# Ledger of designs, part 5: VHH binders against p46559

Target 1, 369 residues: p46559
Amino acid sequence: MTAIEKFFTEKSPDSEQVLLKVIELGIDFLGGEWKNVDKSQVNVSRVHGGQSNHMFHVTSSTSATPYLLRIHRQPPSQVFTDTVNLAIFSERGLGPKLYGFFEGGRMEEFLPSKTFDVNDVLVPENSRKIGAIFPLYHSINVPVSKSRRCVHLMREWLNGYESLGGGDYEILPTTVNYSDHPKSVSIKDLNHEIDNFEKWSTEIFEHTLVFSHNDLASTNILELNSTKELVLIDWEFGTYNWRGFDLAMHLSETAIDYRVPFPPGIKMNGDLIDNPPNIQIFCEAYVEADKKLKNRSPSDPTAEVKALIQECQFFWPLTNLFWALSAMKHSLLKFENGVDLDVQARDRLAVYFHLKPRSQKIYEELSKK
Below, E stands for the ipSAE of ESMFold2; O stands for the ipSAE of OpenDDE; V2 stands for 0.75 times the mean of E and O plus 0.25 times the DockQ between their complexes.

## First folded at step 1 (VHH)

Design f09 (framework vhh_8fcz_2; at its last look DockQ between E and O 0.31; V2 from the best seeds 0.00; counts 0 for: pae E 12.1 > 2, unsure alone 59.9 < 65, grease 25.6 > 24.2)
Fold by ESMFold2-Fast, scan of step 1:
Structure f09 (fold): chain B 369 residues (1-369), chain A 126 residues (1-126)
Amino acid sequence: as target 1 above (369 residues)
Amino acid sequence: QVQLVESGGGLVQPGGSLRLSCAASGFTFSSYGMNWVRQPPGKGLEWVSGISYSGSSTTYADSVEGRFTIIRDNDKKMVYLQMTSLKTEDTAVYYCARHEPVSYYTDSKGYLFDYEGQGTQVTVSS
């Protein structure tokens, strides 16, 4: 725990010490009118209840620039990745402005906006808008590792699970009614699944590497109040990855409801997993926006959309294996975030094995060419 | 603004009963699930019970199942926790909690609890 994290954990946001600290930060990083602000003119409000980073909306009754103050509680590597990614997107006008960062925290632009929920992302027009903005982010050249893809983090989580005393894992889904899965998996089995999917993805989709969000749940999508344009936030898992994983991650998350008001705090919708209603509109929007951005005219737009749907279907199970491995590790760490991690892991593993045969068929078909 | 006001706590003998109440305001109550959570002296928060927006589904922690009943009245914007067969281990401050709408800048995945009251103290002793 950094000194700044300890400070904000121990003191109330209306305390004199906090008011003086946020003025100090405003002066140091933003300057301007912050040099003339008295503590009586400052308001500090918590943006979130304490299950994530300490986040504060800092405002004043003056013309001093308001800011969002984030005090990190995440692992250092995720903090580093998110901050670097935000800096790059800030520079290009694709995210909140990054005003500054320091050991243990950062200051960024507060965007008056609506955060999407699962109902919002199931609206066809919203699926179209989300599909249309992905190419903008996927077109960016980011100076980071091209080899640290989703499988790298999966192996880190699985190794962490094993190091914490984890062993064989029984698959007993509670929110999905799938039975086409093994009764249990070993750590060796899960390593084999990661290796196999990496091999398939490299052989048929290596040409699709793009800078990816990798975690586009509805709650990471803001709709700006003024323009109704969408902004993607929380790039802590952002890295180069196969395009279809990023797209399939978003589609997979539209089938999951985290608003369950009691344990397990999560419900997966098998009907949406089996028959995603907006995949056609989503992929059409992606192809059209990508085409405009790259000034290209493919000879068969219908075939390109069909190929992208197949690409999303191929990566769909891998997105569930990704979060299953995270949930397995973090359940052993007694991590609490409103979701029963064992239920999440079991349900996501069930989805993985249910969808895997389709991915294998796609691999076999595309590898013939 | 969201407000949750808890009441009904007190001192009770082991085996006794209490009914806790939670008055909600500042939001469309019938659209949200509600929970009761508690904090025993010197310990962290512990989830106790939950009820769906319509009242058709309820869940309970193993430690209270068969002894506690959660109910809601959407017309009155109230949630209740009926506690029977109370044990010394039930001694805690009890908080009414709502599903927190995802804020503008959260990286939280999953359900979040929101409560604004000071809670209501339940003490079980003989």
Scores: ipSAE 0.012, ipTM 0.402, lowest interface PAE 7.8, mean pLDDT 85
Fold by OpenDDE, look of step 2:
Structure f09 (fold): chain B 369 residues (1-369), chain A 126 residues (1-126)
Amino acid sequence: as target 1 above (369 residues)
Amino acid sequence: QVQLVESGGGLVQPGGSLRLSCAASGFTFSSYGMNWVRQPPGKGLEWVSGISYSGSSTTYADSVEGRFTIIRDNDKKMVYLQMTSLKTEDTAVYYCARHEPVSYYTDSKGYLFDYEGQGTQVTVSS
């Protein structure tokens, strides 16, 4: 825990120390009326909704600009990525304004909004809205490497797992009932899986690389109270990847319920995995919005929507392999985040192997064209 | 704004009973699991009990199993903790805590839940 994290988590938000600190931050980064604010005029309230950081809404009874104070919990590399992305989106009006950043935290615009939950993202109209907003974000040119990063991360996590003493991994699903998976997988087997998907994806979908969120769970979607528009947040995994990977990442998350307050802290819905209810609406909205964004003439979107659905289906298992490998590594580190990482890893691997044959078939079909 | 307000604490004798209440607002209550946690004097925060978003599943710390019962009313946006056979060791500030789902992994230790408010004091003493 960093010093600043300790400071804001161990002290009451109404403590003199905290009040003075937020005034100091207001002065340093916003200036103006913050110079005249007394501690008695300041209110600090905790904001809920994220695991990646501590959030406080800082307000005053004066004309001083209120702000959201975010104290990071992420590794420095993720903080860097998230902050850079936020800065870019801030300038382009695609997220909250960034007021300032410092070691261990940042100040940003407070957006009165509702954070989506797993129920919200399953509402058809919300799925449509989410599908429609993706092209906007995917159109942003971010000055980072244009290489896809998902493959690199998977290999890193797998290497990490091995380095930590991990060996053959037994697949015993807990929350899903798939049986068409191997009993266990070796490190070599998993490397082979990564290699195959890299090969397939590179051959048939390399032209689809876009700046991607790569972690669009429900809790990373805000609905603005005033306009009902959606804002995507938490870009700590923001990198270039295949379009379908990013879309499938969101869709795959809609099948996962983390609202279990005790171990394993996760439940996957096989029905949603096998038959996602809103994939059609989601992809239709994406194609329509993308055409509009690119000033393309209206045309029958049927073929394009079908192709995009296929693309999402192709990448669906890869998103599960991605997080499975993460879970495998972090389980060995005894990482505690409210989720049984072994359960998650096993279940995601089961999903991966269940869906992999479909992806292979898609590759075979598209590679012949 | 998410708010959790605890009530029902007090002074009781060993073997006595108390019922704690938590009023939730500012979020879709029925979409979240809820927990009770407590902080004994001079000790860290410890988990006491959890209940799933639908109320269909409950779990308890070993120390309170068989003595405490967690229930929720999603219509009223309330969580309750019925405490029976109270012991001196149960003395603590009790907090209602919302389960915080985790969808990604970091290298930093995360919290299972979040809470706010001052809690409610439970004192078990002869």
Scores: ipSAE 0.014, ipTM 0.347, lowest interface PAE 8.4, mean pLDDT 89
Fold by ESMFold2, look of step 2:
Structure f09 (fold): chain B 369 residues (1-369), chain A 126 residues (1-126)
Amino acid sequence: as target 1 above (369 residues)
Amino acid sequence: QVQLVESGGGLVQPGGSLRLSCAASGFTFSSYGMNWVRQPPGKGLEWVSGISYSGSSTTYADSVEGRFTIIRDNDKKMVYLQMTSLKTEDTAVYYCARHEPVSYYTDSKGYLFDYEGQGTQVTVSS
């Protein structure tokens, strides 16, 4: 634990020491507008940050610029990707402004906004808006490796699961009613699934590589209060990847409700998995926005939309395998995040095996010579 | 506006009892599961207990099982933590929280709580 983390965990946000500290940070990174702010004019409130960060909304009754204070609970190396990606998108006006870094934390723009939930992403117009913003983010050139994909992290999680003593995993779905899955899977079986999807994806979708968010659940989407514009946040999984995984991740998450009470803190909706809402309007919006961004004349938009839907359908089960492997490892670490990780792993594995035959069919169709 | 206000903490001797209260406002209380978490001196947050939206299901950390009882009253928009057989190891600031949105961070795998109040201090000392 860093000195700055100790300071903010050992003291109340109301304490004189914290109020003076946030004024000092405001002066140091935002300038003299904070110099004339008295501690009696400052409000520091805890905000959504979970186990990875301590987060505080810092405001004043003056015209001084408010900010979001993020105090990392992990070493800088473990938060590096999110910070770099934030800086890149901040400079392009595509995310919160980054006001500064310091050892153990950062300061960023607080965006007066509504965080989306599961109900919001099911509204067709919101699906259209989300689909329309992806191409701009996908067009960003980020100077990082293009060889690291979702499968790299999946293998790390599976190796970690084994190293922690994990073995054969029983698939006992709780919130879905699928039965077309194995009773259990071995680590060898799961390695085969990863290898197989990597082979398929590389053979038919390698040309679709883009810088991807890879974690666009509803809670990572802000709707700005003033403009109703959407902003994507929390780029910690950001890396180059097949665009279909990125799109399918968002669409697949629309079938999952994390607001249900713990335990289990998760509910998967089989009807939405089998007949995903709004995939048509989402993909139409993506294709239209991508054409406008690239200044292309319209071609056969019906064919392009159909192809993009097929890409999303191909990657859909992989997004569930991705989070199943994370949940399997972190369940052994006894991590507490408001979700029963074994319920999540089991349900997502059931969904993976239920949807995999469609992905195999798509691969066979597209690989015909 | 969402508010969670903890109360009922204090100084007690080992083996004593306390009842913590949390008053909720600004959201549909009966739609959310609720938790108690605590922060011992110099330590990170530790989950203590959870209760489903209806109150029909409760869970407890191993360290408090059999000694603590989580209760909710949806009509009064209250959640309680009845603590008995208190030990010096139970000394902490106690917070109530509703279920948080899930984060997919590699290091954290999500957020444990949302709209945490200022907490209430429990001190167990001979």
Scores: ipSAE 0.000, ipTM 0.276, lowest interface PAE 12.1, mean pLDDT 83
ESMFold2 (binder alone), look of step 2: mean pLDDT 78; pTM 0.791

Design n01 (framework vhh_7nfr_2)
Fold by ESMFold2-Fast, scan of step 1:
Structure n01 (fold): chain B 369 residues (1-369), chain A 125 residues (1-125)
Amino acid sequence: as target 1 above (369 residues)
Amino acid sequence: QVQLQESGGGLVQPGGSLRLSCAASGFTFSSYAMSWVRQAPGEGREWVSSISGSGGSTYYADSVKGRFTIARDNVKNTLYLLMDSLKSDDTAVYYCAKDRTPYYSDLSGYSFDYWGQGTQVTVSS
């Protein structure tokens, strides 16, 4: 743990030590009225949002600029990625303003907002709004590697699983009732699945590479109180990737309920997994917003929407393989995030094999064109 | 409906031991991280220890690490703090606290929606 993570972990937000520390940070990074703030005027409240960070809303009764203090608990590589992405989005007006960063944390604009949950993302109007905001982020040219796509991280997780003593993995699903998966998979089998999807994706979808969020769960979507506009947050997995993967990742989250008591802390809705709700509305909104943003001439919108739905369906199983591999590795590390990682891995692998035949058919259809 | 009730506090001499208990009701106990937070006279609240819903992960403030042990019994819906080698600086009211949401059972103890009434621990000769 960093010194500052240790500090904020061990002290209450109401403690004198914390109040003095947030004043110091306010003076150092924001200046202005913070140099005139007394500790009796300061309020520090915890913001419950990211599982990877401690977040505090720092305010005062004065005109000093309020800020969100984020203390990192995530690996250095994710912190680097998230910070670079936030800095770029801050300058483009597409995320919170980045006020400053330091070893172990950062200070950013607090956005008075509602964090979405699974009920919110199933509302058709919200699906439309989310579909419409994706092109804003997908249009940005970010000066990072174009080759470190989702498959790169999947290989890192699988290699990590093997390095930790992992071997053959039994697929015993808990929340889905599928019988068309293998009973067990080897590390070699999983590497073959990654290689196969990379080959297919490169052959039929290489032209769809965009800067992607790759982890758009409902809790990473903020609705601003004042404007009702949406803002996407927590870009620690942000990288160039196939567009359909990013869109399918969000659609996958509409089929998963994390409000289930731990254990297992996760339940996949089998009815929604095969047919994500609002996929039509979501894809229609994406296409329309993308056309407006790029000033593209009107074409056949019906054909373009159908193609995007097929693109999302192709990548749907890969998003489940992605999180299955993460869960397999982190289960061996005994990581806890309110979800039984073995249940997540088993269910997601079952979904992967159940949906993979559809992706193969799509590959066969599109490779002939 | 959620209720947290502490017990086990009292007066103890330096170097002594105490076992605090917190009886929980009104929620699915095993689904939530639980914490102990203390408040010494004239000071703000200080986080002491947290335990995940399953009991698989435990976290301790440096001031108590190696001396205190947090534990839970999910069958009895009870949280424990076993306090060894007590020092005068451990004198405080100790509060049992429930984490706000089950999704964040591994978050270190600052997002609480329910607190017990507290139990006084006094370490004095």
Scores: ipSAE 0.000, ipTM 0.139, lowest interface PAE 18.7, mean pLDDT 82

Design n03 (framework vhh_7nfr_2)
Fold by ESMFold2-Fast, scan of step 1:
Structure n03 (fold): chain B 369 residues (1-369), chain A 126 residues (1-126)
Amino acid sequence: as target 1 above (369 residues)
Amino acid sequence: QVQLQESGGGLVQPGGSLRLSCAASGFTFSDYAMSWVRQAPGEGREWVSSISGSGRSTYYADSVKGRFTIARDNVKNTLYLLMDSLKSDDTAVYYCAKAPFYDSSGYKLPQEYDYWGQGTQVTVSS
């Protein structure tokens, strides 16, 4: 834990020490009117952040530039990833401006915006807008490993689960009505599933590698108040990955409601998983935006959209295996996030096995070409 | 059906001590960070203290640090606030609060909480 994390974690946002520290940071990194701000004019409010961050909205009654202060918590690898990603997106105007970074934290632009929820992402027009924004992010060249994909993080979580004493895992879904899954899986079984999907993805989709968000739940989508443009935030799981995984991750998250009472704090909608209502409009928007961005005309736009839908369907189960493995490990760490992690893990494993046969069929069809 | 029920408030002289309790039901208590928040007459809500689900991490507002101790009993599903060296400025209604989504330090401002108890009155007066 860094000195700055300890400082902000142990102190109230309204304490004199914190008020003086945020003025100091404002002077150092932003300058301007911050040099003329008195502590009585400063407001520091805590904002709900991602897993790796403590977030504060720093404002004043003056014309000093307001900022969002992120104080990094462990683990350091997610902190590194998120900071690099924000720096690149800031430079390209695709995310909040990065005002500065320092040991253990950073300062960025506060965007007056509405955070989406599951009701918003199921609106067809919003699904179209989300589909259209993905190509802008997928076009960015980020100077990080192109070989470290979702499967590497999955193996790290599974290894962590095993190292914490985890063993065979019983699949007993509570929020989905699926029954076409094994009763339990071993660590060896789960490693085999990761290896098999990596092999399939490499053989048929290696040409689709793009820098991916990998966690585009509704709450990571901001709609700007002024322009109604969308901005994607919280890139802590960002890696180069198969494009279809990133797109399928978002589509999968539209079928999950986290606003239900705890326990379980999660409800998966099997009808939306089996028959996603907006996949067509989402993929049409992606293809059209990607075409416009790359100044290209496909020879068969209808075929390209159908191929992208198939690509999303192929990766859908893998996105659920991804979060199942995370939930299994973090359940053993007694991590708290408003969701019953064991319910999440077993439901997501049930979804994985329910959808896997479709992915295998797609692999068989595309590998013959 | 999340329920939080505070008790232990009362009238105490400056320099005195009180122990507040909060009985929790309707959720897996040990999975959630818990907080104490207070509201003085005519003032807004002020965060006082937080404790992680395991009890390993505790956090205090500067105004109460060294005088108050937050604790929990996960077997009894009960949260405690042990208050020593009470001052007139500590006069407030004290609320037990459950974090809506604990993905950070467990320290949150009042507006971030999803469930609140009815409160227990603490009055520090001569």
Scores: ipSAE 0.000, ipTM 0.139, lowest interface PAE 18.2, mean pLDDT 83

Design n04 (framework vhh_7nfr_2)
Fold by ESMFold2-Fast, scan of step 1:
Structure n04 (fold): chain B 369 residues (1-369), chain A 125 residues (1-125)
Amino acid sequence: as target 1 above (369 residues)
Amino acid sequence: QVQLQESGGGLVQPGGSLRLSCAASGFTFSSYDMSWVRQAPGEGREWVSSISTSGGSTYYADSVKGRFTIARDNVKNTLYLLMDSLKSDDTAVYYCARGKTPYRYGLSTFHSDYWGQGTQVTVSS
């Protein structure tokens, strides 16, 4: 543990030592009114994100700029890329302002906001707003590896599953009523599925590589209280990837409810998977925003929207295979997170095989054109 | 404004019992599911238990089923964890959390809005 991680782990937010430390950070990184703040005027509270990091909302009764303090629990090497990504988005106005970073932590803007839930992302106007913001992030050049895409992490998880003694996996969905899947899959079968999708994606969609969020569940979307503008947060899975995977990941997550009682703590909605209600408005918003950003005018805007819908449909099953492999590995680690990981893995695999035939047809059509 | 304050931790012998409390303020406590999460030294956070808004539904990690009981008092805005038959493996900092359990591995996708400061439980032999 870093010295600062030990400090915040061992002391309460109300302790004199913590109050003095957050004032010192405020003076050092923000200056201004922080140099005139007394500890009696400071409030430090733990907030969302404190589970994986020590996260504190630091405020005062003065005009000193409030900030969010994140103390990392991850090794410095794992934090480096996330910090660089946040700095780039901060400078572009696409995320919280990064006030500063230091060994073991960072200071960023606290955004008074509402965190979205599954009901919010199903509202058509919100789907439009989310579709419209994606091109801003997809247009950014980030100086990180372009070869570490979703399939890289999928192989790491599958290798981890095998290393932990994992074997054949029985597909018994509980929350989705699909039967068009194998009864079980081997590790060899799953490696073959990853290889096939990588081959297909590379052949027909290699030109679509963009820096992607890869985990845009509703809870990673903030709606600002003052402007109603959206901000995307938690870029821990941020990598260069096929854009259709990023878009399909968000769409797939709109069909999943994690608010249901544990067990299983997860419910997949087959009706929304089969007939996503907002895919049209979402893709229309993406294309319109992308056109404006790049100052381009396609000869057939309707055809471009139709092509993007097809691109999202192609990648949809891969997003489910992605989380299925994660769940398979982590269930063997006996990690408990309020979701039945076996139910998640089995339902996600059932969705993968249910949707795969559509993806194969799309590949066959586009590879011949 | 939202605050969660844990208490009741301490040193106990294997087979002993402890009762943890979490005092909630700054929000309508009765409108939220509540959870207990723990973190052992050198390990990630592990979900322990959750309770629905009314207290009518309770959920437990397999490692604590039959030994721990979660309860709430909506009049006092207080969450409880009653821990029986404690084992050395139960040694951890215990956190009170607003909302349901983390729903993904890798806690940056955790749905809980707010966490308390934690209370240390040490089961010593």
Scores: ipSAE 0.000, ipTM 0.245, lowest interface PAE 12.9, mean pLDDT 83

Design n05 (framework vhh_7nfr_2)
Fold by ESMFold2-Fast, scan of step 1:
Structure n05 (fold): chain B 369 residues (1-369), chain A 127 residues (1-127)
Amino acid sequence: as target 1 above (369 residues)
Amino acid sequence: QVQLQESGGGLVQPGGSLRLSCAASGFTFSTYAMSWVRQAPGEGREWVSSISWSGGSTYYADSVKGRFTIARDNVKNTLYLLMDSLKSDDTAVYYCAKDIGPSQYYTSGTYESMDYWGQGTQVTVSS
């Protein structure tokens, strides 16, 4: 733990020491009216939902610019990646303004907004808006590795699971009623699945490499109060990846409800997995926004939308394998996050094997061209 | 700087008991789940036990359940493993492990591997 993390962890937000420290930061990084702020005029409130960071909303009764203070709890390498991603999006007006960073933390713009939930992302108009905003983010050149895709992290999680003494894993789904899966899988089986999907993706979709969010659950989507524009947040998994994985990740997350009581704290909806109601509208919006952004003439919009739906369907099981492997590893570490990680892993693996035959058929069809 | 220092290992006879300690510094100990992991000669690493940040939840590998007890003292920043009814199969180097961070809310987290391990403490169960 950094000195700054220890400071904010050990002291109450309303303590004199914290009030003086946030004024100091306001003066140093923002200047302006912060130089005239007295501690009696400052309010510091903790922002809920920042388990990987200590987050504080710092305001005053004056015209001094309010800010969000993040005190990092993540490893330095992840902090570096997250900071670079935020700086690029800040510069381009596609995320909160980055006011500054220092050892152990950063200051950024507080966006008055509504955080989406699973009910919001199932509304067709919202699905259209989300589809339309993806091309803006996918068009950005970010100066990071192009080789560290989703399969890299999957292998690291599986290696971590094995290193922690993990072995064969029984697939006994709790929230989905699927039976078309193996009863158990070995670490060797899971490595084979990763290798196979990497091979398929490289052969038929290598041309689709874009900077991707990779974790677009509903709670990572903000709707701005003033403009109703959407902003995508929490880019800590942001990497270059196949775009269909990024799109399929969002679609997969619309079929999962994390608001159910713990345990298990998670419910997967098989009907939405099998028959996603908004995939057509979502893909139509993506293709239309992408064409407009790139000033492309439409040669066959219907065929382009059909191809994108197929691309999303191809990557769909891989998004579930991705989170299953993470859940398997972190279950052995016994982290508390409001989700039963064994239920998540088992259900996600059941979904993976249920959807995999469709992906294989798509690979066979497209590899002939 | 994160530091984990294990102690309490040694030679013990089958059926005996040992108490392992791990002194933690350089991070907010009370906010992280902690684990004990062991590695027997010629074997891979095996997870032994975990304890939640608050101490309210404890978990054990089937091989040690009912014999080992994991505990923590958040005031003293110390993790413990109380080992009873030791068997020859328990012979291993025991590592105190801190994850690189807590799991992300609503996901399994952004963490790729355990970032910090102690030096380990040798436990030998032999007649």
Scores: ipSAE 0.000, ipTM 0.125, lowest interface PAE 15.1, mean pLDDT 82

